# VHH binders against Band 4.1-like protein 4 (epb41l4a), part 9

Target 1, 289 residues: Band 4.1-like protein 4 (epb41l4a), of Danio rerio (Zebrafish) (Brachydanio rerio) (o57457r11to299)
Amino acid sequence: FYCEVLLLDESKLILTTQQQGIKKSTRGSVVLDYVFSHVNLAETEYFGVRYCDRSHQTFWLDPSKTLAEHKDLIATGPPYTLYFGVKFYAEDPGKLKEEITRYQFFLQVKQDVLQGRLPCAFNISAQLAALAIQSELGDYDPYKHTAGYVSEYRFVPDQKEDLEDSIEQIHKTLLGQVPAEAENNYLAIAKTLEMYGVDLHPVFGEKQAEYFLGLTPVGVVVYKNKTQVGKYFWPRITKVYFKETQFELRVLGRDCNETSFFFDAASKTACKNLWKCCVEHHTFFRMPE

## First folded at step 21 (VHH)

Design x1 (from w6 with D113E)
Fold by ESMFold2, fold request of step 22:
Structure x1 (fold): chain B 289 residues (1-289), chain A 125 residues (1-125)
Amino acid sequence: as target 1 above (289 residues)
Amino acid sequence: QVQLQESGGGLVQPGGSLRLSCAASGFEFSDYVMSWVRQAPGKGLEVVSIIYPGYGETYYADSVKGRFTISRDNAKNTLYLQMNSLKPEDTAVYYCAASEGVYEVSGTELYTEYRGPGTQVTVSS
């Protein structure tokens, strides 16, 4: 067995039978524990490891299954590629107990912004990028940071000169922030953005209208044409069910009446994955910490 | 072909213990919601306990909380119910059940896509 685990700092962790004793009969939890130990995490409940199948669908490695039971992963290799990341986004990353946990959240959210999964308005983009530069480069230094230095780095998908000028001006105001402080300030801003911690799943409604279901730290959000058309908090969700490609979400209203909403997934595999992710989110975010 | 087979039932005195097992085959056990349901004499089916796949969240009926423990061993495709401090009211046929794609927070709705033949538990002096 040979796999590469891509970490959020862009490094790789190599796991093999020869070095770690990992084989197809090994449970996913053992693989996760190696990754968690490697990055020195104690607050592991927020994190997981993902893989893509040959159809480019993404799944979380199941800690309770053997690697052999992940048939769509096994079909892709050897070698196998796994992706470490945040599975359950803390609603307030500032309350995470350990700095290493906040650092991994910072890396994940920075990736989310860069890849366009976490859209930001111009002023927020400039602030976030300046905090990322402060963490990476330290204080602004005119000897080191000559004209155009921001252009050497990418922080957002559409990084034009006017944005880079704003980033530089804000970087100059951050003098004295140590990396951990800048990273925490980054997270404090990012957690307020609408798409923070949103796991999107494409679905279809009545008359095959296209929607997305967003699994979020607070509940399930329904999107149509990039606008929120429904929001159901985890404590109000009483049933999550699927049969074949049909997904059902039952919600308790303020009038104490229950209403079910139905959606279709593109395939049974997609529907099952949506169900599993939704149940896992409900379990994680409904229970008191 | 799906197979569910319960074992471990029998006659016990009040206050005693039993451990029920359910051997499962013919489906992806680690993906299924597993449960124990029971039917007391003259009554309908009642959900006793549920264990979900993945992280293993559990549910217990109020009548058994603190006395019964559900667990699963995905490597052995086996579901368990540890029953302690048994009472005459626990007398019933206990069924192993499996369902895919259900998650319901009250725990009282019955979902038995597959159900075993049951094992008799009798609690009496």
Scores: ipSAE 0.693, ipTM 0.846, lowest interface PAE 0.6, mean pLDDT 91
Fold by OpenDDE, look of step 21:
Structure x1 (fold): chain B 289 residues (1-289), chain A 125 residues (1-125)
Amino acid sequence: as target 1 above (289 residues)
Amino acid sequence: QVQLQESGGGLVQPGGSLRLSCAASGFEFSDYVMSWVRQAPGKGLEVVSIIYPGYGETYYADSVKGRFTISRDNAKNTLYLQMNSLKPEDTAVYYCAASEGVYEVSGTELYTEYRGPGTQVTVSS
C-alpha cells in the first residue's frame, strides 16, 4: 500500500505498509493521525485529508472507515494521492489557539487564492501577496530584492506584471513584521472575502437551472449564476435530507415556518457527499468554541 | 438485504443498568444514521437516541438525557445503547433502526428505513 499525502507547504508525506504499516484495512483515523503528527498539529479538528475520485470529485477521508471502504479512493491507485487541508474554516482564524494552526490556515488560504477558489480584487490580491512575501522573505532589502523579485512567486491565477509591481511596493511598507504577524494579517484580510471558507457543491434547481450550494462557517449559501440568492445560517437549518440525487434543505424562517428547498445533484454519490459535508459542517459549527 | 438484530435486553431493577447492542449487516453501516427507538405498552413509537455518521453527532430524548449513551463501532458494524439509572418508565421494546440521508435537528420525526425485531427491556422492582 502506497499513499502520497500532499501537504500545504507543497511537501509530500509518503505513507507505506513497510514504513507505517498502512494497509487497506487501516482506518482513516490512523492516516489522519500520521498526517497531523507530521505537521505537528494540536488543533486537528479543523483539518482533514481529502482525495479525488476518478471523476475528479473531492471527498474527505472518513476517519471511521478503513481505506478499503473508500472504494472511490481505492479505484484511483496506487499511488493513492491524498491532500492535507483545512476542512472547517474558522470564522476568525486569528482566534485559533496555536501558531502552527494559523500557519496551516495561512498556507491553505494562500493556496485557495492561488488556485482561484478564493477570488479577490486586484488591491486585495496585492496586499495578500505582499504579506505572504513578508512572511517568506522578511523585510524588504534593496540589496537583495531587486526589481522583479516578486515574479519568482505565484499568488493568483493569471498573475501579471502590474500586480507584481504593486506587491513590491506594498512589501516595502511591511517593514518589521515577523512571519507570524504577516500571516495573521494575511488571514485577517482573507477572512473578509466573500468566498472565504466556502465549500461549493454544484447542484441543479428547478428546470435544471445550475446552482451552487456553499457550505460556510456561518451557514449555507445558495448561488445562482455566481450570484448569491440565499443565505441560511446553521441554526436555522432544521433538516438536511437526501434520496438518490435529490437534496432537501429545510430552513426555519423568521415567521417560525419551515421552508424546504430542493436541489438535484449530478449523482447519488455527489448528493450523499453534499449531505455528509452539510451535516459535518452543521455539527462542527454548532459546537461552542 | 439489511439486517438488524438487537440484544442485551432483560429484566432489571430500578436504578440498574443495561447495555443494548445491535448487530448490523447488509448495508454500509458507517454511512447510515443509526437510532434506538422504543415502544412502551399502550404507547406509540418513541425515538430514544440517534447517532449520525461522520463525527457522530448524537440526539437524546429529554426523558433519557444524562442516563443513556448511544455509540457505534463501525469496525464491528455494531450500535450500542448504554442505559443507566433505569426507571420503570423505560420499560419498552427497544428497536435498533437505520436510515440513510436523514438529518433532523429535532430528532422526533426521524424516518426509519430499517428496524430490527426489538429487544424487551423491563424495569421493575
Scores: ipSAE 0.759, ipTM 0.890, lowest interface PAE 0.5, mean pLDDT 95

Design x2 (from u3 with T28D)
Fold by OpenDDE, look of step 21:
Structure x2 (fold): chain B 289 residues (1-289), chain A 125 residues (1-125)
Amino acid sequence: as target 1 above (289 residues)
Amino acid sequence: QVQLQESGGGLVQPGGSLRLSCAASGFDFSDYVMSWVRQAPGKGLEVVSIIYPGYGETYYADSVKGRFTISRDNAKNTLYLQMNSLKPEDTAVYYCAASEGVYEVSGTELYTEYRGPGTQVTVSS
């Protein structure tokens, strides 16, 4: 058995039968423990390991299942590629207890921005990137950081020179910020972005209209044509149901009436995954922090 | 080929304790909503407790809160119900039930897809 876990710092953790005793019969929890230990995490509840099936659908590794029971994972390898990441985004990452946890959040969110999962306006992108540079390089030094030094880094999709110039200008203003501070400031800005911590699931509504259901720290968000058309906080969610490809979200209204919203997933597997993710989010975020 | 089999029932005095077990097979246990339901003589089916997949969110009927504890061992495909401080009104046939894709906060309208044959619990002095 050969597994590659891609970490948020872009390093790779190799898990094998020979080195770690990892087998198809190994529980997902054991894999998670190896990963968590490797990155020295104590606040593991926010994190997980995900994988993609052959159709590029993303799933979280179930700690209660053996690797063999992840049939869609087994079908992809070897090698079996796993991705360490944030599973539950803290509403306020600044309130996380440990610096290392915040650092991992920083890395995750930085990746989210880079890969376009977290869209940012130009000015915000520049600020975030500058903070990331401050964390990585420290204080601006005119003798070390000559014009164009930011071009060696990637922060956003389709990064252009104008953004890089802006980043350099902002970096000059961040003098004195230690990495932890810069990272905290990065997260403080990122958490205010609309798509922060949104786990998107594509679905269909009436007449096969395309929607996305976003699972967030505060509730479920419904998107139609990239426009938010609904937002329901977790405490208002009274029922989450799926059957085959049909998904139901029941919401308690302010008038104490319940309304059910129905969606169709592309497959039973996708629908089940949506349900599971929804239940896990609901459970996680209903618990007091 | 889904199978659920309860065990651990019996006769106990008021204030006593029992631990029910349910062995499950034939389905992906870890993905299912598991529950204990009971039927007392002359009464309808009542949901006692529910445990959901994932992080194990639980539901308890008001009548058993603080006394009963539901748990699951996915590695063993086994559902448990620890029953403490048993009362005569807890006398019933207890069933292990499994359902896929049903998450309801109130727990009162849980659809049961699969159910075991049940185990008798009698609380009497």
Scores: ipSAE 0.745, ipTM 0.886, lowest interface PAE 0.5, mean pLDDT 95
Fold by ESMFold2, fold request of step 22:
Structure x2 (fold): chain B 289 residues (1-289), chain A 125 residues (1-125)
Amino acid sequence: as target 1 above (289 residues)
Amino acid sequence: QVQLQESGGGLVQPGGSLRLSCAASGFDFSDYVMSWVRQAPGKGLEVVSIIYPGYGETYYADSVKGRFTISRDNAKNTLYLQMNSLKPEDTAVYYCAASEGVYEVSGTELYTEYRGPGTQVTVSS
């Protein structure tokens, strides 16, 4: 068994039979524990490890299953590639107890912005990127940061000169912020963005109309044409059910009447994954105690 | 091909204990929501306890909370119910049930995509 776990700092953790004793009969929890120990996490409940199948669909490694039971992972290798990341986004990452936890959230959210999963308006993009530069480079220093230095870094998908000029100007105003403070300030801004912590799943409504279900820290959001058309808070969701490709979400209204919403997934495998992720989010966020 | 087989039932005195087992085969046990359902004489089916896949969240009917413990061993494809402090009203046929894709917060809705033949539990002096 040979596996590379890609970490959020762009480094790799190599897990093998020879070094760690990991076999196909090893449970996912053991792999997770190695990763969590490697990054020194105590607040592990927010994090998981993902893999992609040959169809490029992503799944979370199940801690209760053996690696052999992850058939879609096993079919991709060896070697196997796993991705460490935030599974459940804290509503307020500033309340996380440990600095290392907030650092991992910062790395994840920075990746989300760069890859376009967390859209930001121009002014917010400039502020976030300046905070990321402050964390990476420290205080602006005219002897080290010559004209055009921002261009050596990528913070957003479409990074043009006018944005880079704004980033430089804001970076100059951040003197004295240590990396941890800049990272916390980054998260304080990013947590307010609409798509923060949203796990999107494509589904179909009637007549094959395309929707996305967003699993979020507060509930399930329904998107059509990039517009929110429904929002159901976790405490009001009373049933999450699937059969074959049909997914059902039952919601308790303010009048105490229940309404069910139905969607179709592209396959049974996708529907099962949506169900599992949705149940896991409901469990995590409905009972924050 | 799907098979669920309960065992461990019997006659016990009030206050006694029993451990039920359910051997499962023919489906992806680790992916299924497993439950114990019972039917007392002359009554309908009642959900006793549920255990979910993954993180292993559990549910217990109010009548058994604190006395019964559900567990699963995915390596052995086996579901368990430890029943302590048994009462005469626990007398019933206990069924092992398996369902895929169910999650319902009250725990009272019955889902028995597959159900075993049951095992009799009798609590009497």
Scores: ipSAE 0.735, ipTM 0.875, lowest interface PAE 0.6, mean pLDDT 91
Fold by ESMFold2, look of step 21:
Structure x2 (fold): chain B 289 residues (1-289), chain A 125 residues (1-125)
Amino acid sequence: as target 1 above (289 residues)
Amino acid sequence: QVQLQESGGGLVQPGGSLRLSCAASGFDFSDYVMSWVRQAPGKGLEVVSIIYPGYGETYYADSVKGRFTISRDNAKNTLYLQMNSLKPEDTAVYYCAASEGVYEVSGTELYTEYRGPGTQVTVSS
């Protein structure tokens, strides 16, 4: 067995039978523990490891299954590629107890912004990028940060010169912020964005109309054409069910009546994954801590 | 092709213990929601306990909380119920049940896509 785990700082951890004794019969929890130990993480409940199948769909490594039981992972290798990341986004990452946990959240959210999963308006993009550059480079220094220095780094998907100029001007105003402070300020802004911590799953409604279900820290959100058209808080969700490709969400209304919403996934595999992720979110977030 | 087979039932005195096992085959055990349901004489089926796949979250009926422990061993495709401090009211046929794709918060709704033949537990004298 030979795998590489891609970490959020763009480094990798190599896991092999020869060095760690990892076999296909090894449970996912053992692999997760090696990764958590490597990054010195104690608040591990927010994090997971995922993989892509041969059709490039992503799945979380199941801690209770052996590696062999992850058939779609096993079909891709050897070698295998795993991706460390935040699975359950804390609603307020500033309340995480350890700085290393907040740092990993910062790295994850920075990646979310860069890859377009967390859209930001121009002004917010500039503020976030300036905080990221303050954390990475420290205080603005005109002898090191000559004109155009921001272009050496990527912070957002559409990083044009006008944004880079704004980033530079904001960076100059952040003098004295230490890296951990800048990272916490980054998270304080990012946690307020609509798509913060949203895990999107494509589904279909009546007449094959396309929707997305967002699994979020507060509940399930339904999107149509990038517009929120429904929001169901975790404490109000009483049943999550699937059969074949049909997904059911049962919600308790404020009048104490229950209503079921039905969606179709593209395949049974996608529906099962949606169900599993939804149940895991419900169990994690139903008792806000 | 799906099989569920309970074992470990029997006669026990009040305050005693029993451990039920359920051997499973013919489906992807690791992906299924497993449960124990019981039927007391002259009564309907009651959900005793549920264990979910993945992180292994559990549910217990109020009547058994603190006394019963559900567990699963995915490597052996086996479900367990450890029953301690047994009471005469626990007398019932205990069934192993399996369902895919169910999650219901109250824990009282019955899901028995597959159900074993049951094992008798009698708590008396």
Scores: ipSAE 0.758, ipTM 0.888, lowest interface PAE 0.5, mean pLDDT 91
Fold by OpenDDE, last read:
Structure x2 (fold): chain B 289 residues (1-289), chain A 125 residues (1-125)
Amino acid sequence: as target 1 above (289 residues)
Amino acid sequence: QVQLQESGGGLVQPGGSLRLSCAASGFDFSDYVMSWVRQAPGKGLEVVSIIYPGYGETYYADSVKGRFTISRDNAKNTLYLQMNSLKPEDTAVYYCAASEGVYEVSGTELYTEYRGPGTQVTVSS
């Protein structure tokens, strides 16, 4: 029995029965502890380990459950692939206490941009990428960084040469920024993007209209056809309920009346996951950073 | 078949302590919202404490806050209620309850899906 944990730096951590004593009976918390220790995290509350089921739905490892109790994980068969990542995005990652925490956030957000989860305009993409280059390569050096050196890296989906050229130009302006500074600046820009830290859950509304519920650091965002149609801050959410595939979000209005919004998830499993993620976000972000 | 069975109740003097247990079976315990509710003689059912799945967020009624502690052991499918500094007004039948998918911030609107037969707790001098 062994798990493969993919880290944000693209390295892999192998957890085995022989080395770490990992078994099906092992609690999720133990797995998390190994991962967190491996990456030397102290601010572990922001992070988690997720996995995908056979239908490619993503779940967070529940620290209170044994691996065996993650039936959808077990059903995937060995190797059990896990993914380390940010679970709760800090509203202001610059205020995180430790550099290593910020670094992991940087890696996560960089991945979010690369994989298209965090859309960016061209200019923003160029800036972010340049900062990433500054972090990775340091100061621009004409003797080391010949024309086209950025092409060796990927920062956005469908990256083109024009972006790479722009990145190179911006990189030249970042002289003197140490990696930590560059990463901080990266995060400072990224946090302002609309989709920063949004955990999207697909749902259906009336007449099978497609919606997304976005769980964010500040609240729940409702998207209809990729357009934001609602935003409800966590303190205003008074009830989260699901039954089978039906999901209810109750919100306290400014008039002190409560309104319930109903959605349908694709499956009970998805609905349950949405509920759980919502509850966890609600709990997490009620606490001050 | 879903089963909930409470234990640990009894007679105790004011200021005493009891620890209730609830053995659960027949459902995915780790995914359920577990709670303790109680019913005193001549009174309605009231929520005492709730523990949610996952990170284990807890809720306590104001009347028991600071005195009672709810916990769960998913490996054993067992719910616990540590009751300290018991008062005569804590006298009631205590029920273990399970519900799925209910998160209400106030803790007052708990829809119980399953409930045990209860265990009597009597606090008397």
Scores: ipSAE 0.768, ipTM 0.895, lowest interface PAE 0.5, mean pLDDT 95

